# Miniprotein binders against a2bj90: the designs that were tried, part 117

Target 1, 235 residues: a2bj90
Amino acid sequence: MSRSARRKTSALNTVLRVVEVFASIQGEGPFTGTYSVFVRLAGCNLRCPFCDTRYAWSLEAGKPLGVEELVEEIARYEPSLVVITGGEPLLQRHPLNSLVEGLESLGLRVQLETNGILPAPARDEQLWRVYHVVSPKDVPVRVPGAKLHPSWVDYARATGRAWFKFLVANEQHVREVAEYVAKLGIPRSRVYIMPLTPEKLDMKELLELHSRIASLAVKWRLNFSPRLHLLVQLP

## First folded at step 13 (miniprotein)

Design JQ1
Fold by ESMFold2-Fast, scan of step 13:
Formats: structure tokens, sequence, C-alpha cells
Structure JQ1 (fold): chain B 235 residues (1-235), chain A 110 residues (1-110)
């Protein structure tokens, strides 16, 4: 809680449960195309039926890594962007703030991927100063228990550092998203729709689905997120 | 014809309803029947796609194709024992089939 004590707490006793660390290209959201290091944290507060990273659902799936060790590992990749994802990264909020502090001290740009169930960062958190892509799961995919915390809308308006990314299959889904964001007061400029791509699409199917959702984004005046890594066959 | 397309969509929907019921059980034999129902529904949707191509209705063709894509995902999830994922994609496919049927009804009324 101030002075030297905060430094000792973060340096001597901060551990994250980490599933994997790897370099790739950010394929989604506002930073699509950026050379990134992905840090997948263990633990999730949802059980999304379409989830492809079920191996990360349990906190025990993660290897304990000290924040300082993880910062050094990330730095060796010399990334343009650090993407912290999971599971749900905010389940490990305390050590996550320490990780963000270490990464920012090196001048590294940080983006969090979150389901938005847990509250948005407070002004005194290191997380307040980094980028967030919030993926609500209550609309249109209707995952039980997946209500977006209202503080994310306030955070987005106050900082300009949050975007809302929605998985969509068809125009009815886009309509539901449009109604949802209007009701919550989320600016359309902060909204991305992204194709809901199941496993094992061939390249023509993947391109057609991308094309159809992109056309709906134009029609509904929303931003479009590809899944670029799928198109270029990267992890 | 348009009527034949509607009949194929109705049959596909009925098969998906039975598949969803089968997936709710803990009985492996009943769940195995779900796989056959899903694959039968996929074949019906392939016929819908071919007929839709001949009508020139590109939106109907796309809805049927997307429903077939999600049915393939449901079949794959079922093979892996991911029954919640299979059910999710079956519900999406059923939703698309209902949308296609609604389009056909509205076109007849005009």
Amino acid sequence: as target 1 above (235 residues)
Amino acid sequence: SEEEIRELLEKAEELLEKALEALETGDPEIRKAAEELIRAAQELLKEVIERAKKTGDEDLQWLAKLAEIYLRAAAQAFQKGDYDKAAFYLYLAAELILEAKEMLEELKRK
C-alpha cells in the first residue's frame, strides 16, 4: 500500500498461472496484423460451448511463473504487442497488474482479451492504462452467466481504451448486437463484429463467411474483425 | 421447386430436433443415433443448396450453406464427445433453417 511496500509485494510474491507463451500475428480486433506475443493465462469463469481453448479452463492447467521471469521471456521476443488472454485473465487480477507494470516499464504495448464479466480496471490499477478487447458472451451467443459488467462501458468512454468484439453468424445476430450496444450506450465506433468460424472450414468457406460478415458490418455501420490467423494458418 | 425446398428444410429441422433430444441423454447408444441424424440433415441441406442455386436466390443459398457448415461442426464436436458444443452448433443450424423458411414464406406472400 505505498512506498517500498508495493515494490516488495509485486517483486517478491507475484505468480501467474500460465498455459502458454508464443509469438504470432494478432488476427483479431483493432490491432489485426500486429506482430505479437500471446500469453494465455489459466482459469475461466465461463464454459462457452464453442470454446477451442478448454485446456485453459482450470487454474491448475497453468504453470506457475513469476512476473519477473515472464516479463523477461516476453521481452526476448521483441514484440510490437503483448496479448494477454486465457481463460479469463482478470481472474488473476493482482499478479496481472504487476505483469502489466513490468511490461509498460519496457515500453511494450499491452492488450487484454476479456469476457467482461469481472469489473473494468479502476484508475489506480496498472490495467487502467492498457488496451482491452471485451468479448461479451451474453449476446448474441447467449452463454449462461455471461452478463457484461456495466463498468466496461464507463471505462471505454473515459479512456478510449476498450472495444467490444462480438461473434456473429448471420444478420439476426448483428441486429441483436446493434440493439444491445445501443441499449448500453456503447458507441458503434467501439464495436467489432467477427465471424463465428467453427473448426475445419476450407479456405473458400472461411473467405465467404468473412466476406458475408464484413458486408453486414458495412450495412450496420460497425467495425469488422477478421480472424486473420485462420486465413494465414498461424496459431 | 420452392415447395420442394421448404419440404427439405422441414425434414432437416425435424432431424435436428431429434438429434438435440438424443444429445440430452447420458445413454451412449441414443447419442450415437444423434450422429446419424446430424449426417442425414447435412445431406438434406446439400440438396437445398443445389436447388437454391437453380432458383438464383443467393441469400437462400447462403443460409442453407451456413446451416450445413454449422452441422459439420456439430458432427465433429459429437465425434470428440463435446456434446455441449454439438448442441450449440445444432441450435445455430436450426435457427438458420427457420430463417430460410421465413424467407420462402415472405416471398410467396409478395
Scores: ipSAE 0.543, ipTM 0.814, lowest interface PAE 2.1, mean pLDDT 87

Design JQ10
Fold by ESMFold2-Fast, scan of step 13:
Structure JQ10 (fold): chain B 235 residues (1-235), chain A 110 residues (1-110)
Amino acid sequence: as target 1 above (235 residues)
Amino acid sequence: SEEEIRELLEKAEELLEKALEALETGDPEIRKAAEELIRAAQELLKEVIERAKKTGDEDLQWLAKLAEIYLRAAAQAFQKGDYDKAAYYLYLAAELILEAKEMLEELKRK
């Protein structure tokens, strides 16, 4: 191939469509409370009714950024954790592996947030080496088309680097989660339930919802994820 | 009384069924009726919350409050034109109303 064609191919393989990059505190999941840089990638393969980031649904919502430029930008924040989210980050799988390689080379800890529809990483992917929080949307929130890929359960067992985080509104949802994870053989130690928080809750309502879901987590012997950033009013 | 709460919940459920039907029509004028129905159901649930406090059943009070919260979310989604989101929160509110009705039956069977 010509040098021009090779550069064009390299750019396509190492360019990500990025909606936003910002520093905050990870408010959810196993790394709750960690100083993090969030990288929101464009594009999603679901249209969840409760989605608060609808602005990221289209790939066109993202600005093209080179992997090396993005790594440099992230590094300037000196984060304890890099959270790659979206949309659905795995839609940009190839350049995402390149981003992870760059971040890992700097010793940065990386967490991917995914809906789990697309397959889990293969052993030869850089993504195999990082942490994954999988948020299934088939149970209990029943989003059409949101079937969890079975390879995520195998990946979790093989690596210990995946957790499953479920949005729940009530005890019936928690029961459905408990049945779902038992049927799939997902260890309870890797399961988080998190309150489904609609927009415009006042602080008292937000705290009460958190308290109720946390109590259900104790009752059902599951881990609890807050939405800490909402409680402390961070992005 | 438990019977008065049950009647309010049944009326709220009926209003939510009509609101969901209105949202599904695709007609902007008919969808406008959905907003009024959601607001009426929300007021009924506020009355349920007040009456439920007198029963002393904290779980019943919370179910009614959570249903009201999801109705507010449905109304807000409707105002933004997010009709799928509005319908989703209406379905969640309806499920909570059903659970509250079942809880009232258990209280009656004491």
Scores: ipSAE 0.459, ipTM 0.775, lowest interface PAE 2.5, mean pLDDT 86

Design JQ11
Fold by ESMFold2-Fast, scan of step 13:
Structure JQ11 (fold): chain B 235 residues (1-235), chain A 110 residues (1-110)
Amino acid sequence: as target 1 above (235 residues)
Amino acid sequence: SEEEIRELLEKAEELLYKALEALATGDPEIRKAAEELIRAAQELLKEVIERAKKTGDEDLQWLAKLAEIYLRAAAQAFQKGDYDKAAFYLYLAAELILEAKEMLEELKRK
């Protein structure tokens, strides 16, 4: 029932279409290993062929939830990190800023997972204050219609709160990533490469692919992201 | 031999491009042909993996295994009727085959 006296919201800024809310361990990126609550928002502006969450592509896949109700649900898990993912969560930008405001008011750390096609947060958005893992889909996986919005590079430089995470299969992909980030002026310290893991790998294949991509990360002086949840068989 | 591996890779690559062409038609009858082409390419890659072990080049061995992994993913996607995913992994397998062919050329020059 209680809204912050500081919070002025419209009906458009108080409802999110949510596919699922669940507790797990963040398996990817700079916060790998963190006890997290995942909030999957509905709707996506891409149709990545390798996507494992196609059930979230449609806005209609999400149940309408009030921001206040969602904040209370998340808080019950007492998470070390709230991971807002999707689909593409920035498609619901206005109510998402309200969600972030509520979560930050409780002292919760928030991380957004985004494809980076839509612009980075402006300084007057609540989203400016939280962490972002940007997953470009133009390189190396070449998803049609994907292009990283240049404001994400400016945001990363200004705040130190964005990292860029790339799916890679082989050394040629890593080379393409290295050339891409150099051209855009993204520091290596903000870049993660992550193995492109198709469904139904056995554990030996999964470990070998992780090992090979980790070795390339060392060779190319980039950070490595596992897919830890796959290795430990969590959602 | 390195030449036998090249011949197998070239045949696999040809089959993968034929499979991609069949998937691109959108015709269900023509797409059925892609299943046989994918299976034939899988058998060729299994042979490549066995022969690559005899070269002693761990990178070549891994490229062959990785191509097989993505081709298996393409086959699985095709069986589920996910033709976009199948085409994506077929293209990745073809790129890995090209890389393996380039690596074989470098091994010949050394």
Scores: ipSAE 0.559, ipTM 0.833, lowest interface PAE 2.2, mean pLDDT 87

Design JQ12
Fold by ESMFold2-Fast, scan of step 13:
Structure JQ12 (fold): chain B 235 residues (1-235), chain A 110 residues (1-110)
Amino acid sequence: as target 1 above (235 residues)
Amino acid sequence: SEEEIRELLEKAEELLEKALLALETGDPEIRKAAEELIRAAQELLKEVIERAKKTGDEDLQWLAKLAEIYLRAAAQAFQKGDYDKAAFYLYLAAELILEAKEMLEELKRK
């Protein structure tokens, strides 16, 4: 069989456990405002107390779906961006590389959301070529068991395709983030702070929290990530 | 009124420390006490917000409001039996109360 036929056959035999696929606007990070398809993969290696997607923690929460079938489903939305999230997507690393290969073959831009505990992509992985938003949970929110893998800093410097997004509540949290990224040598241009929004905030509270964290981003010379989908009431 | 605000914040902090201790126990009766302590702390923070408005200190007003928001989240999590989420937001509220107390001390040193 030809190399192309073998690659296609490999993708057809690769399975991902998928919780949900839906179209929305990317509300967070460097691609805020982009028409996107979200692919939520099952399984997570953390149990963050503030987690909004606890329904995705178990691998059994995901339905098995073939990579080729998933690529076709995503393509039908004609998205400007494919956001692969979870759980922790890197727990399904092998089939995830196959998915990325299929999506790139269609010219689709891919962004991964990861907690950064597992290593960054190696140069021979398809994941090396796509965008990554890394959300460390060791600082400032101090989730037990969370520690950013140091390879993510090297990956960000080598490729320019990783950003680091931190949940913050107040100025003390922003100070801890600033110290953390300085210690690791992460450029401030690659750092986003995002408001820690509990469930059931009214719109005035949500706007005020966004305004306060945005002001701190200006003061500390960091990038600001909204949670735009919450402000405009999208999934 | 700054001294009155300090006293209210100190009382709220005491209630949150007791709520966190109650939440650590596996005893359902003791854990129910945590819910009432959280609600009492919320009412104290509402008084802090109103008194802070009269001082004109926007930062103090915001810290008190944010602490109240996280206490409300803690109360909601507790009601759902989500004790780890409740404890997380109680710790955030306690840190915000400490920050507000430190801010009042800095105003005295001015």
Scores: ipSAE 0.485, ipTM 0.804, lowest interface PAE 2.7, mean pLDDT 87

Design JQ13
Fold by ESMFold2-Fast, scan of step 13:
Structure JQ13 (fold): chain B 235 residues (1-235), chain A 110 residues (1-110)
Amino acid sequence: as target 1 above (235 residues)
Amino acid sequence: SEEEIRELLRKAQELLEKALEALETGDPEIRKAAEELIRAAQELLKEVIERAKKTGDEDLQWLAKLAEIYLRAAAQAFQKGDYDKAAFYLYLAAELILEAKEMLEELKRK
């Protein structure tokens, strides 16, 4: 008992650099429509030109927050899903495992959003037991340095807890995604395509872009991810 | 006509390629030329959109509109001094123009 108590106390005293915590609806991926709390961690290992959250690129953009305090803040929202995003959350891997442990102890469902450059969780990590939406940036958007770590394919196959979400503009991008996932052995059932939405689209343009990419998802037998929060004007 | 649309797309592609070259130099005076090239390409794409509407080809109309959307995003990024974002959206607009040209070539073959 005392050993367990000491370990929990030690883990809950670790620190994460957090940019923001807010409640919204998950607008993307396999849990679209879920009432969620978003935890944006600071730091990123990419500099994607289309990035809308450049304010999170530096670790210094995040305020230090203890895992215990963060768990309590998240719990006050009574969310159906905790979405841990960033930057790149896996840059803060060790304290992130402690956060996941605290959230799971409360029965909360956790989803990580990651660019997939860093290795997938190992079996002895708390992160092994939570959901991951991996957003490769090597295909089709071709961000320098964005090579997907091959362990993510093995993790998805072993656990059934990873999906791969790709930003696409047109049918050529969808073709590139289809070729990419076939080469890596990723089942189509785990693949989402999502419209690449630049800033300042009007609602008609945003809806039309969604409609076109959704039609391509049907044609190519892939899953479709909206950006629902943009359509309903939520953060 | 479809041939007139092809010529407008070819001119737009040429302007976008020159704009990308100008952005890559890092020279402030040369980058200023990129702004004018982007604006000229926007005017050509507006003409493509209008002509595409008359063809009744909804896919061609959408490709032209999508190219204009990304080109508008490039222009906005350029005005903010975000040259890597501007270049990214210029590349997307150029790719969409190539797709539209390929689509028109396929139609000519059938």
Scores: ipSAE 0.515, ipTM 0.804, lowest interface PAE 2.3, mean pLDDT 86

Design JQ14
Fold by ESMFold2-Fast, scan of step 13:
Structure JQ14 (fold): chain B 235 residues (1-235), chain A 110 residues (1-110)
Amino acid sequence: as target 1 above (235 residues)
Amino acid sequence: SEEEIRELLEKAEELLEKALEALLTGDPEARKAAEELIRAAQELLKEVIERAKKTGDEDLQWLAKLAEIYLRAAAQAFQKGDYDKAAFYLYLAAELILEAKEMLEELKRK
């Protein structure tokens, strides 16, 4: 690559398209209950029918923000965890590495949430050193185009910094997840199942669905992820 | 009656299959027909839930309730013109109906 092209690439690595930044409690996955700042990036490579954040699907939904400005905004919240989500954050991979570098320089813990279609981080990326919650959409929810990239399994084995979180409705879904992770060689200790909650559930329905999926997690010896923010009515 | 519940589940399944077929045509008139079929299936599942309560089987009651939850989600998606979301939840409801039918057959054998 020429010096001129590299300078243009470096400029692109300093701007992210951001939908929203807000403080809340991480309601899902291995860091459930942690005081967090959520950074929702624009753009997604899937159109999941059950998606709750359709407003983030388009790249144009995001306001362009400089990495340094975004780091300063995040730092003002003094979070225990920075959750980078979207859309699909890895669509903005290059400026995302710059963001992670800035956050790490401040001693902030970073977690990425990704659909796992794009490759896992390489060893020379800043993203190699942060936590990843991978949410495959090929099993059991069968979203078209949602094949998990095999490098995520290698990344999880090499680093111990990836977990796999699956949306499930019933026991048949849990069985499909168990078969899927066994086939790919993903240890059960790195697998979370989470209830598939449609909009406008009342509290009794939401609790019952959580209870049923949690019971299946015990039965199948998998980890359980709640959707805690829904239960406590936080964003 | 377990047989009455099975018959209601089979009728609901048939309505959902017809709704999915209509939805896939992309025809606005066919989609209106699909909405009516979904509403009819919801009424059948409400009947299933009431009858399932009388069996005392909590798992059967839950499967019927969960199928109704996803059917309700499909109906809401339809009202918003979100046909992909509607189809997704119709497929989930159909899977749950099949599971409930299998559970009824197992109970009948026991």
Scores: ipSAE 0.577, ipTM 0.835, lowest interface PAE 2.0, mean pLDDT 88

Design JQ15
Fold by ESMFold2-Fast, scan of step 13:
Structure JQ15 (fold): chain B 235 residues (1-235), chain A 110 residues (1-110)
Amino acid sequence: as target 1 above (235 residues)
Amino acid sequence: SEEEIRELLEKAEELLEKALEALETGDPEIRKAAEELIRAAQELLKEVIERAKKTGDEDLQWLAKIAEIYLRAAARAFQKGDYDKAAYYLYLAAELILEAKEMLEELKRK
């Protein structure tokens, strides 16, 4: 076996297209309020009309970074949580598994943000062991081509490491989410609804949207995700 | 008062339907007309918000306020030439207007 050949192959397979790396507070989902480093990967398999990160849609928006280099950069922040987001991170699945392996070797907790179109991790993937926040775009926001892969429900039941986070604008959306998760057998304890916040809202408007969706979460017995970073003016 | 709110919501819905139709044509002059229709609908929703405050119905107030927020977002997207985003926010505003109309019908039936 040639270690040199394996190192060259690993180097090629351990390159990620990265848009940005920055420290902030996780503003969304089950880890809201956690000091985090965000790693935004390039490329997306959707073109959501409401998308705030259109600059990450193209794979060419990302700079090639080696996994080892990226792990070292992330580690310098000493984060409580590493949030891997994008675009759609699972488009770079193979080198992403290598990144997760490197981060876990340092004892770092990892969370993936995904649209759930691509299959959930298999048991032999490093991704099997980390947390996943799945943001379906078929219901209620009805993005064409955005069908949730059924393996995510099985992954959530098997591991307890997946949650489902839905953008909502009104009570009809919340009703659609409730019906959708009931049909799929997703426990309400793993479901978050989050306000769909347009760009350039003032603080009063942000609070009003948050308040309304939070009230609906109580009424429908679902978890509420804020967009805390917007409220505290962090990236 | 509730009938006046229904009339304002119906007019706003008509304006948004025309704005969405204008977007589908792809003509720059027709799209400019869409921007004006959106602004007219915003003014109607502001009137709905003020009148809804007098009803004491918190849900109606929330629906009108959030519809106005999405409508303003649609206007901003039009100004940037982002017509798919504009159309999406117009649909969200229209859904909230429909929900508000349904609530007024429920109140009438009580």
Scores: ipSAE 0.412, ipTM 0.773, lowest interface PAE 3.0, mean pLDDT 86

Design JQ16
Fold by ESMFold2-Fast, scan of step 13:
Structure JQ16 (fold): chain B 235 residues (1-235), chain A 110 residues (1-110)
Amino acid sequence: as target 1 above (235 residues)
Amino acid sequence: SEEEIRELLEKAEELLEKALEALETGDPEIRKVAEELIRAAQELLKEVIERAKKTGDEDLQWLAKLAEIYLRAAAQAFQKGDYDKAAFYLYLAAELILEAKEMLEELKRK
């Protein structure tokens, strides 16, 4: 019976609720321009007003997929990078560690996108070994309930595998980010600012907003993240 | 005229304050007023953009343009029933209007 019990436990721990899987170019952060497969997991612990992926907020928005099945699907794309995003992927932490183990066994590079509310990976997690782009939502966009877990700063310093990406609209936002990262001891070299782009911008507006935020990144000595996929009209 | 731009920004700010109060109420009839106020503020900002162009201050022009962009986003969110998103973009537009007013005060010291 223990064999049957182990099989049931494995199934529960190796099932992810997945909204979508698709190939595109990573448009944001330190891996901008990389041919990637995006895995959008269901469920989120925030309700950001500016969120473009509200369809992923509920766990019920995701279809149950086994880890082995998902690994095989991802591998068929032959990606240079697997981007695990959501909602908030760490809400499905246990089966996510199993997914990462499977992807790494195939030599695939993995990047997780997270709001950083839940703790950073521990050394005994498979997630410890992959890249993380942490998008704090407490500053400057002030989403209720959003607070960066301090373990992410320790993880970034210990591993060199985490970066912090902030949505900004204007110079006052950049100033708030600079004060925030200084207070928390986040290394400036690990910080990206990215333009807060509302829906339905024309191309000229989108380019100008990118240009303005990039100029602020230079002025404030921070890294700049574009939203390249929006500029080239990819998913 | 910098005074004309300041007056338009002040009027836009008043409209946005009333729009935010109307959204907070949760009453469907009162929320209809919010959409009208948002669109009126958007038109005022378009006028600010045209007048700011005459000042030659590119930063003032950009602040007015960005405020209009976020008001446009607020109006679209409101039409879709996304009141939280509408309020978020209204707050951003209000902050940009305040920044533009502060810039105008600095310019009049020239």
Scores: ipSAE 0.557, ipTM 0.822, lowest interface PAE 2.1, mean pLDDT 87

